# Ledger of designs, part 193: miniprotein binders against b1l550

Target 1, 279 residues: b1l550
Amino acid sequence: MRLPEELLERARDIHSEAPSHRIKLDRVGSFGLKVPVEFKGFLLLAEADVWVSLPEGRRGVDLSRQVEAIYELSNPPKDPFSLCREAAISLLEKLNYADSSGVSIRFDAPLQDGESLKYYGVEISSIASDEIINKIRVEILGMTACPCTAELIRAYKSSEIAATHTQRSLGILEVSTKAEHPDPDKLASIIERAMSSPLRTYTKRPDEGGLVIRSLSNARLAEDVVREMIHLFLEEFGHLPEDTHILAAVRSMESVHMHDIYAERSFSLDEIRKEISSH

## First folded at step 18 (miniprotein)

Design s6
Fold by ESMFold2-Fast, scan of step 18:
Structure s6 (fold): chain B 279 residues (1-279), chain A 97 residues (1-97)
Amino acid sequence: as target 1 above (279 residues)
Amino acid sequence: EWSPEYRKLLLEAFKLIREAMKLLREGNPEEALRLLEKAFELAQRAFELAEDDPRTRMALWLMAYIRELQAEAYKKLGDKERAKELKEEARELEEEL
């Protein structure tokens, strides 16, 4: 139900009242909004969260104004990076009491795979205050093959081609920067190149054999994949500001175990350059 | 790589929605309803062309959104019963997502 405008204007403004306790809140907003976005020629339904900070002297946030801010910018559908940044800025302009605002947008991004499409996960955000911080997280599945089992089988068989178990692995790259969001397709490419092999949406049996053989020839630990992701990231994105923060991670769904293997490293560009140049 | 027809149908529907929303703000819900029904037909045709889950979900959400806007227009016309029916159609479409 929607109340008449006249009645709303005459009612108490609950949100502007003093709260029961004078405590600042970091994020108050509308979460799980469905918004259309345009990504590289694709019209996609994304999920968005919008929020602002709430000062200790104010009871509540105007949630309807938050929803209006993002939807005003979503028709026609806009690229999700511009939508994130512009909506975060708009929220601060519309809600004067807030000292910061944020917008996160999540969607599955299409990637051409032969005649079909495969999808990888993208989450982007922009957090606005006296400056703007842009964050992007890309997740994509690939294959890893165990080098330890490969070595044992090769030694046993005296073969140049080792057999080993393979598993699906989730690669993760997350970047937080004052610069523009990195291209998620490039981040996805880095992750796939660091893996033993990429996953395909559909392969015929001969193609499946080839993919498995390539994976076996490029056996990698989760630790190896994370190090390779960092190396490839620095080659592609080493030009970003020195205070750019990166998380590189791999979660391997072990086919011979009931548990997963996880490896990660977080760093700033300044930190990693000093580490690499030390030895 | 999506069908050019699928993309064109959705963009036309979004354009009609923008025009209808302007008409609703200007107090012309009857003309808004005409444009919204045309937008719904375009979204439905896009739904029929959808070849995968992401394209299907986009078209379904747009159909639901249009039904919600039509409900608002009927409410402005004083037709509460028709507005309720359209909100229920929107809810059913959203449950298909």
Scores: ipSAE 0.597, ipTM 0.862, lowest interface PAE 1.8, mean pLDDT 84
Fold by OpenDDE base, second read of step 19:
Structure s6 (fold): chain B 279 residues (1-279), chain A 97 residues (1-97)
Amino acid sequence: as target 1 above (279 residues)
Amino acid sequence: EWSPEYRKLLLEAFKLIREAMKLLREGNPEEALRLLEKAFELAQRAFELAEDDPRTRMALWLMAYIRELQAEAYKKLGDKERAKELKEEARELEEEL
């Protein structure tokens, strides 16, 4: 049953009326939309969130216009970076009562692993107001080996290579910048290099042994991984604006405990440079 | 990388612990206790060297482990009170880990 056009007009009027309480809202939108994107030659179905601010004098947002804004830009499929920026701007243009807008796109990014594929999680966002802020979050699993247990066993057994417990660890890099979104593959690479070893989708037995040996020889605390991530990030992306904000974090799924170990550092590029130079 | 001095202390402590454990198995808890006391001193020195470094955790663990072994030795000697005290000390050290 198509609702009569008159009822649709009345519904629009409800959104434009004054609310009972004059309170501004920061984000109002549609979350969990499915949008096609093209990423490094792959066509992917991504999840998207779109939102705008709502002024104190307006009861509701036109949600249909928000959905239209992102889908118009998604056909034909394009890269998620451009889609985020363009959609954020389009939202402000279409919803002129909003002083801010935002778009977030999430998907699993394919990463080549020999003849197979592995993946990492990526969330690409853009927030538009008086300026545009681009945000990217990368999450990738790796492996860590505990140096503490290794040293204990080494000391006790007097062995050159000490056994230690290993676990999967989730590395996270989140970057917010006024510049273009950093390359997520580079961010993923930084995380993998900061860990004891990467994970592999497929390994032959000899290769698996080599991976484990490498991990044992490169044992790192969660804290070490975060510090290494920051160091490698500065080497690769130190050219970004000084007001660029970074979150580096690791969640280690400890094999000897039922709980996870978590370590993080939030910083601006300016802040961390001053910190490192002071030592 | 762990300082050579810290590593040396740990290695020496573990050597003593291994010997003490052997003595405990052989039914010589008195001699085992003597070695464990020396091992504890070495672990304590390692703790002092580590300051607020992650190495501190290792030193604390070693100290706690030695206290547990001492408690076991006293239990074998029939001194239940001393064994209980040492076990409590071990627990306190473990809580700092």
Scores: ipSAE 0.017, ipTM 0.266, lowest interface PAE 7.6, mean pLDDT 85

Design s60
Fold by ESMFold2-Fast, scan of step 18:
Structure s60 (fold): chain B 279 residues (1-279), chain A 95 residues (1-95)
Amino acid sequence: as target 1 above (279 residues)
Amino acid sequence: SPEYRKLLLEAFKLIREAHKLLREGNPEEALRLLEKAFELAQRAFELAEDDPRTRMALWLMAYIRELQAEAYKKLGDKERAKELKEEARELEEEL
């Protein structure tokens, strides 16, 4: 059914009205939008959230303008970093009552794995106000091998290559900075190098044996992996502003237990440098 | 596949042209371009080698069907709009 145009013009502008309670809201927006992105030559379907702040004197946000802002910028598909930044800025321009805006984009990023691709998780955001804060989170699976069980078996059998259990481990690096987003491929590389070995999309028995042997020769606790990730991060990205915040974490899916092991450290660049240099 | 990427980019180009035609009051030509875009997206779907690329093509097919439904609704063809919206929902269920 359609309403006459004159009747529509007489309808209340509900979103401009005073609210029932004079309370400011931090994030009001459209969540779970599907948007195309271009990442390093790949066209991928991403999931996006877009939001703005809502002042205490205004009842609602024009959600259609938020959706229009991101879709106008999504054809042709853009790299997700430019899309996040441009969409956040566009939202503030289109919705002048807002003090801040934000855009988050999540997608699976391709990484070459022999003749096939493997995928790792990426979430990026840009939050715009008087300044722009960029955030990126990378998650990638790898393999770890238990040093404790390896040492017990080595002692028992006097072997130079100790047997132990291996398990899948999820490595996580999250960075929040006033600089440009770090390259997620470099973050993924840091995570994989910190682990006992990377995981492959597909492998045959001889190659599988080789990966297991490499893991056994490079056995690491979740705690070891987190420390190595931080060390490698500082080598690659230590040039970022001192107020850059990082989370490094590992979740080990223990093959001999029904539960996981988790280790993490959050820090600013300024904080971690003082910690390392003081001892 | 270089062909996969090329097909999707051409479909996106046709969608931009269709939006312009709709704004200019030429919905018949816009609908023709959208149908060509759908065919390109469907071919990309057939070439997709993994789940992420399959999802990209499927979403684009659904999106094009939604755009066609909106165009027909504006033209007063409610029945055709309903059919296209239903096709879009079926495609979205596969995501």
Scores: ipSAE 0.632, ipTM 0.881, lowest interface PAE 1.7, mean pLDDT 85
Fold by OpenDDE base, second read of step 19:
Structure s60 (fold): chain B 279 residues (1-279), chain A 95 residues (1-95)
Amino acid sequence: as target 1 above (279 residues)
Amino acid sequence: SPEYRKLLLEAFKLIREAHKLLREGNPEEALRLLEKAFELAQRAFELAEDDPRTRMALWLMAYIRELQAEAYKKLGDKERAKELKEEARELEEEL
């Protein structure tokens, strides 16, 4: 039922009223929107969050305008990077009382795995104010083999390839930069290369044997994986601005324990370069 | 270090012999060897301070305690077996 137009003219704009308490809010918006995106030739349904700041003198945000802003830009579907940046800017234009805006888009990215597909998690964000900051978070599962147990078994059995426990490990790279969003496929590749081995959607017998042998031959601690991720990141993305912030992390779902092993390093490009050069 | 590896290898020799003795029904002699193996593992642990090798030494100590618990279980000493199993658990928590 549409309300009569006469009632709309008489209604107070509650959102524009002064609040009872004059306090600025950092983020007010709609979370868990579903938006279509085009990513590497795939049409995907992504989850999106949109928000703006609210000044102390305004009671509420016009949430309908926020939703309209992102959906106008989502039809026809476009790449999530452009959608994120354009929507963040559009929010500031449409909601002129806001001094900052933000958009976050989350989906599972397809990744080719032989004749099949695997995936990684990606979250793309843009925050707009006096400048635009782009953020990307990539999460992908790999496999780690424990070097400690491998060495013990090698010593015990005198075998060249020692059995060891293996587990799935989640690798995480998060990058915040004033530059364009880094390529998520490259970030995922860095994480996989830092692990003992990648995961496969399916394995044939020869491939399965090879995967296990690779893991055993490339046994790594969670700490080793994080350090390798950082090293590989610097080789591929060392050209980014020095104020670029990175989080590299691994969560190892240990097969011998009920708990996970976690390791991380947060750093700026400037900071980590100085650290490495000092050795 | 060459010394660390030597200690570890000697500990594993003793563990292999202890396993044999346990299978042969000689838990008492197995326990003697396991105690010696534990001492070697402890020494390896001390040499490996704040190194990834520390985890390996701790694992070995825990494994030896589990084997000792099994040996005491075969001897009918359930109480001592339980104590050693708890010590093994504590060492595993430090991993």
Scores: ipSAE 0.000, ipTM 0.155, lowest interface PAE 11.9, mean pLDDT 86

Design s61
Fold by ESMFold2-Fast, scan of step 18:
Structure s61 (fold): chain B 279 residues (1-279), chain A 95 residues (1-95)
Amino acid sequence: as target 1 above (279 residues)
Amino acid sequence: SPEYRKLLLEAFKLIREAIKLLREGNPEEALRLLEKAFELAQRAFELAEDDPRTRMALWLMAYIRELQAEAYKKLGDKERAKELKEEARELEEEL
């Protein structure tokens, strides 16, 4: 049922009214919007959240104008990085009472894996005020092998390549920067190179054996993987602004335990360079 | 500054309108708005107080040049479109 348009002229403008309590809100918006995006030649269905700050003197936000901001820019589908930045700026233009705006877009990114595809998780955001802060989070699965158990079995059996447990490990790189979003494929590559071996969507027995042997020969603690990810990140992205903030983390789904192992480090580029240089 | 932010938002408003015009088959009017948007983005670049604001203005200038190239392509002026794409690439190299 559609109510008559003339009722809008007689109804109070609730959103423009003073609130019961004069309290500023940091994020008010529309969450879980479905948006098509074009990513490296693929048309993908992404999920988006859009929000703005709400001043202490205003009761509510014009939610329809938020949805308009992202949908106007998403037809036809475009790359999610441009969409994120442009929608955040558009929100400030359309909602002039807001001091800041934000857009977050998440999707599973395809990555070529031999003749098949594998997928990794991407979440990007842009927060706009008088500058833009761009954030990207990449999550990809890899394989780790336990060096402690390998060493025990090697000592017991006198083998050069000791048997050990292997498990899926989730690598995480999150970057917040005032520069453009880093390329997620490069972030995914850094994570995979830090692991004992990458995972594949499809393998034949000889290839599967090769991955296992590679993992066993390159056994790594979660702590080792995080340190290697940071090292590789600095080699690839050391040119980013010094106030760029990074989170590097690994969650190892231990095959011999009922629980996971987790290791992380957060840092700014300025902080980590001083730390490395002092040693 | 308030003036810097105002210039960026005004430029982006013109960009949004130009994109609509390009989709509606009016590249000539889109180019008029995009040229004004570029002037505003360039003024924002001049007012930028630090690296993040400078980079935002440069990105916006590059984006406007890409849109102008698309407009000239729709007008059949492939040579001018190529020149604008090269100008956009040069601006992106400053990021």
Scores: ipSAE 0.042, ipTM 0.526, lowest interface PAE 7.3, mean pLDDT 84

Design s62
Fold by ESMFold2-Fast, scan of step 18:
Structure s62 (fold): chain B 279 residues (1-279), chain A 95 residues (1-95)
Amino acid sequence: as target 1 above (279 residues)
Amino acid sequence: SPEYRKLLLEAFKLIREAMRLLREGNPEEALRLLEKAFELAQRAFELAEDDPRTRMALWLMAYIRELQAEAYKKLGDKERAKELKEEARELEEEL
């Protein structure tokens, strides 16, 4: 149905009115927007949230201006990092009553794995105020092996039985920084290297005499995986500003039980360096 | 595929021009460009080799239908606008 012009004018007046209660809101916006992005040569459909802060004296936000801001910047499709930063800045400029703005963009990123593609989860955000904070979260599924099962396998030097319990594990790295967003492919690589799948090796002996089971040198607890992710992150991204904040986590999915194992650590670069340098 | 990408980028170029025409008060010319954009998006949909590419093409087709609905509203054709908005909704349900 077509709305009269008078109704549209009245609706805009309402947003500028005083609210029933003078309470500031941290995030008000349009969530779950579908936007096209270009990521490393791929045209992908991403999902975006856009928001602004709302002061205690204003009743509502101009939602249509938020949607216009991100869509104006989405055609032609561009790199999601640039889109995120530029849209956040645009929102703050267009909605001058706001103290802060934010944009979050989520998509499944393609990663070449030999002759096939696999996908991992990426969420990028930029929050604009007196400064810009860039956040990126990468989630990728991998495999881990229980060290207890590895101990059992070590008992079977010449057995063809590999009693290795492997389980799917979700690795997570989240980075908040005043610098540019880290490359998500590098973050995904860090997670995969920390969670390198245990080899269930069924190998023919070069010598006559039967099959030998190699010990699994890569069996890791969830706690081991998180520590290794942090170590690898510092090697690759230790040059970021000292106030950069990182979350490293892993969720191990038990196939035999109804519950998961979870391990995490949050830290700033300044904090972790002081901790590691002790002894 | 290079053809899939080329079709989508051409469709986006037409959409950008159509949006400019809508802002300048020329919905008739905007509709002509939007219909061409829809044909390109539909061809991209047919060439899509996986679910992510299929979703991208489907969304673009739905988005074009929404823009065409807006153009018909500006022309006062409420019935055609409603039909196009419903077509857009049906396309979005496939996402």
Scores: ipSAE 0.356, ipTM 0.756, lowest interface PAE 3.5, mean pLDDT 81

Design s63
Fold by ESMFold2-Fast, scan of step 18:
Structure s63 (fold): chain B 279 residues (1-279), chain A 95 residues (1-95)
Amino acid sequence: as target 1 above (279 residues)
Amino acid sequence: SPEYRKLLLEAFKLIREAMQLLREGNPEEALRLLEKAFELAQRAFELAEDDPRTRMALWLMAYIRELQAEAYKKLGDKERAKELKEEARELEEEL
């Protein structure tokens, strides 16, 4: 159905009306938009959420202006970091009643894996007000092997073969900072180095036995992986502002159970440095 | 504080208009708007009372320099484009 444009001039401006209840809303926006981005030479289809704060005295948000803001900045496709920051600021300019705005962009990032590619999850956010806060979350699968079962097998005395259960584990690093977004490839590298072994999509010569042996030789608890991720993060990104917040986590998809094991630590750079230096 | 925010939003409005002009093949007019945007961002930098607001203004100044470099590249002035790209890099190093 096609609505005559002349009728729109006579319609009430619903969004500018007073709401039924004078309650501020933190995030109101358009979620699940498809947006092309350019990431390290790759043209990718990303998913974007855009939002603004809504004051207690206004009934609704101009959703069409939100979509316009991100689409104007996404053609031609640009890097998702610049798009995220620019769109957040553009939302504040276009929707002058908002105190804050935000943009989140999610995509699967390609990572060179020999002659092929593998992929890891990236979510980049920018939240703008009188300042800008940048967030990045990286998720990548790796392998872990249980050291407890490995030790039990070793205790059989005549066993030369370390045997234990292995499972896929999801490593997570999330960083919230007032500085620029950390490089997601470096965050993914930290996660993989903390695991018993990385996972592979394919190699010129498939080496499934080699990956298993590497994992068994480097058996780690989820708790071990989280601690190693934090250690490696501090080596690479310890220069970020002291109020930078980090979440390091591992979710182990236990092969012998119907449930997962989860370990995490949230901290600020200032907090973790004081903790480490006191010991 | 209110003046700081007003300057940032005005600067970004000029940036969006300049980007449209660049897409339409008018880099000369885009440069005029970008220079005005830079003046506004620099004033916001002067009004910033804390590190997060200072960093936001610095980022915006760096971004404007990158866009000016792109405009000069479209005009065939590679020397000026390189100079502006280096200015942007110096501003980003302060983040």
Scores: ipSAE 0.045, ipTM 0.531, lowest interface PAE 7.1, mean pLDDT 83

Design s64
Fold by OpenDDE base, second read of step 19:
Structure s64 (fold): chain B 279 residues (1-279), chain A 95 residues (1-95)
Amino acid sequence: as target 1 above (279 residues)
Amino acid sequence: SPEYRKLLLEAFKLIREAMELLREGNPEEALRLLEKAFELAQRAFELAEDDPRTRMALWLMAYIRELQAEAYKKLGDKERAKELKEEARELEEEL
């Protein structure tokens, strides 16, 4: 049912009114939108959040314009990196009262695993103000083997290959930079290489045995994994601006405990280079 | 054969030692051990004939090539690292 145009002309623009309390809001927007994106030849349905700042003198944000902004840019589907940046800029242009905007796009990224596919979680963000900051978060599951238990069993049984408990571990890399978004496949690769072994979607018996043996031969604490992630990150992405911020983390879903083990380090590229050079 | 198992166990021992050396920042010595481990795995492969154990030997050979590639990358030899990674891939395709 379309409301008569005459009623729309008489209706007060509630969003443009002065609020009862003159307080600026940092983020006002629509969360949980579904938008199509093209990623490495795959058409994916991603979840998107869009927001702008709201000045103290305005009661509300025009949410319809925000939704229109991202959907206009999503047809035809494009890469999520460009969509994120372009939408953030478009939001500031369309909503001229905002001093900042942001877009976040989340999806499962396909990753080739032999003849099959595995996946990792990706969140791509751009925040626009006087500058554009690009953020990417990659999460991928791997396997870790405990070195401490391995040593205990080795000492007890005098076996050349020490059995140990293994668990799934979630590796996380989050990068915030004024440069372009880092390649998420490279970030995922860093995480997998930092763990005892990757996970595979399909394993034949020899492959399964191999993954376990690999893990046993490369037993690592959660702390070791984080340090290795940082090391590998510096080798691959050391060319990024010095003010680039990184979060490296691991959540180990311990098989012998009811709780998880968590380790993280937050740092700038400048900070971590100084730390490593001092040793 | 008892000999097959012995060869694999010896290869695993060398791999473990090589990985420790890689962590200690000694990729050159790690590579020497990995080459020896590869030879042992290859001999095991030859002994396995049409036994399902042949697949384990192939896997071990592929894994050693991956570790060698990592070691060469640490040494700054990107070209050799790429070659070894391709060899690892070829071996994995035979699995």
Scores: ipSAE 0.000, ipTM 0.161, lowest interface PAE 14.9, mean pLDDT 85
Fold by ESMFold2-Fast, scan of step 18:
Structure s64 (fold): chain B 279 residues (1-279), chain A 95 residues (1-95)
Amino acid sequence: as target 1 above (279 residues)
Amino acid sequence: SPEYRKLLLEAFKLIREAMELLREGNPEEALRLLEKAFELAQRAFELAEDDPRTRMALWLMAYIRELQAEAYKKLGDKERAKELKEEARELEEEL
C-alpha cells in the first residue's frame, strides 16, 4: 500500500528527529521486496533487501526513498549484478546522511540439464561506501557416495565398483571481492564437478541407475568435496584480487543417519596460496 | 520459452508507457495499456513451465492490478480501485 502524501510528509519529519539514544545502526532498510530481474535470457522474480547505515543523531531512515531506489532500476528488468551495484549507489545518493548502503538480491537461477531445466540458489550483494564490495553465494544440490563403505564392500566382494550408501549434498560457494561478481553458472559448475554426481530434474529407472553408478565410481567424503571445490575455484578464479574472500562448504544429508555432516573452509586468496606453497 | 519471454517484455514495455501516462495526468489511456499488459502477463502465466516462471508472471499480474488501482483513484473511482487492490492481494497470496 502507498501512504497518502500528507502522512508521508509527517513521517519524514519524525525520521529526522533526534533518537532516544545516540547509537549508530549498521543496517536499516526495506527487506523482502519482490523485484524482477533478467538473468541469462530469463525473466525471474527475485527477492531484494536494501539498507543504509544510520548515524547516531538521526531517528530513522526514509523507507520510501529506499524502495524508489531499487524499483526505478527494475523496469525494464536488468541483470541482478548491475541492479545490485546501481541500486546501492543510488541509495547513497538519495540518502545523503548514510555512510554506507547495501543491496542483496536472491533468486533461483536456471541451469540447463539435458532437455530439461533445473534451478540453483543465488544471492548477490553489493555494499557501497568509499568502495564497492561485491558478494555472491551459490547453493546447489548434488549427490555424494561414502568411500569408506564402498572400500569395505569392494574388499569383501573383490568388485571394481563397490556398493555404498548415497545421499543428497548441498554445495556452497560464497565469494566476496572488490572486483565484479563471479559468474554464478561457473560457481555452480565447480560445485557439481566437486561432487560424486549432479542431481537431475527428472530421471527414469535406467537414467537413475546411471547417476548411482557415476556416484559410486566417484565416491567422496564431504571433506573431499570441499577440498576439490577449492582446487577447482583456484583454477577458474585465481585471477581475482588477493584480498578476495571465499567460503567453500558442503552439507551432506546422510541417508544412514538422522543428522547431517558439514564441512567448510573460509579463506582469502592470499592465505590459501601461501598455505598451498608451504606444502 | 521464447514466447513466454516475449510476452513479459512486451508487458513491461506497456507498463513503462502507462506509468508515463499516469505522470502526465492521462489515467484513461494508462488503464487501456495496463489492461493489455495484464492480458500478456496472464498468457505468460499459462505458458509457464515451472515454479520460478509461474511466480514471475503472477507477480507481474499483481503489480499491474496495483497500477490500475492507482489509475482508478486518480479518476475518482474508489470502488473499482478497491476491487483491483483486492485482486492484486489475491494474486500475491499465490506467490
Scores: ipSAE 0.597, ipTM 0.868, lowest interface PAE 1.8, mean pLDDT 85

Design s65
Fold by ESMFold2-Fast, scan of step 18:
Structure s65 (fold): chain B 279 residues (1-279), chain A 95 residues (1-95)
Amino acid sequence: as target 1 above (279 residues)
Amino acid sequence: SPEYRKLLLEAFKLIREAMKLLKEGNPEEALRLLEKAFELAQRAFELAEDDPRTRMALWLMAYIRELQAEAYKKLGDKERAKELKEEARELEEEL
């Protein structure tokens, strides 16, 4: 049942009223919207959050204009980077009381894996004001093998072949930059190359054996993986602006413990370059 | 800068009005407003004090060109629409 439209003429404009308390809010918006995106030849279902800042003198935001902003730009489906940036700009245009706007888009990205596909997590954001800050977060699973237990077992058995526990580890790279978004496939590649071995969707027994042997021959602590991720990131993306901020992290689901191991480092490009060049 | 921000907001207002005109079936008037919006975005580009604000102005200019291409397509001028889409692509490539 639709109420009569005459009620809109008599109703108060709640959103434009003064609030009970004059407090600015940083993010007010519509979260968990389903939107289609086109990513590298794939049509994917993505999840989007859209928001704006709310000044201390205004009670609420027009949520219908927020949904309109992203849906107008998502039909037909387009690449999520352009959608993110354009929707953030559109939000500032449509909601003139806002100092800033933001859009986040999350999806599982397909990655060719032999004859099958595997998937990694991507979240991209654009935050617009007088400038645009672009963020991207990539998460992908890999395998790590413990070098400490490997050395202990080698000594015990007098064996040349390393034997140790292996586990799934989640690698994370997050980049915040005033330049365009980095390519998520390249970020995923950096994470996988830093691991003891990548994970596969499907393997036959000989291939499975090869992955295990690779992991055992390339045993790495979570701390080693984070350092290698940073090294590989600098080789690939050292050209980004000096104030670009990066988070590199690994969460290792330890097969011999009831708990996980976590290692991380946050840094700006300026900070890390000065650190690694100091003697 | 206050002038830079003012130019962006004025461009946004014209884009909003132009999009309404496109939905109402008046692409001719929409094109007039979009060209004015492009001039304002270009002025903002010239006033940008740093790279991030320059990028914002360039992205806005590219977006306006895409909207103009849509308007020309509605007018049946496919050649002009293609030309403006190419201009939008070139502006985005500067980033």
Scores: ipSAE 0.020, ipTM 0.530, lowest interface PAE 7.7, mean pLDDT 85

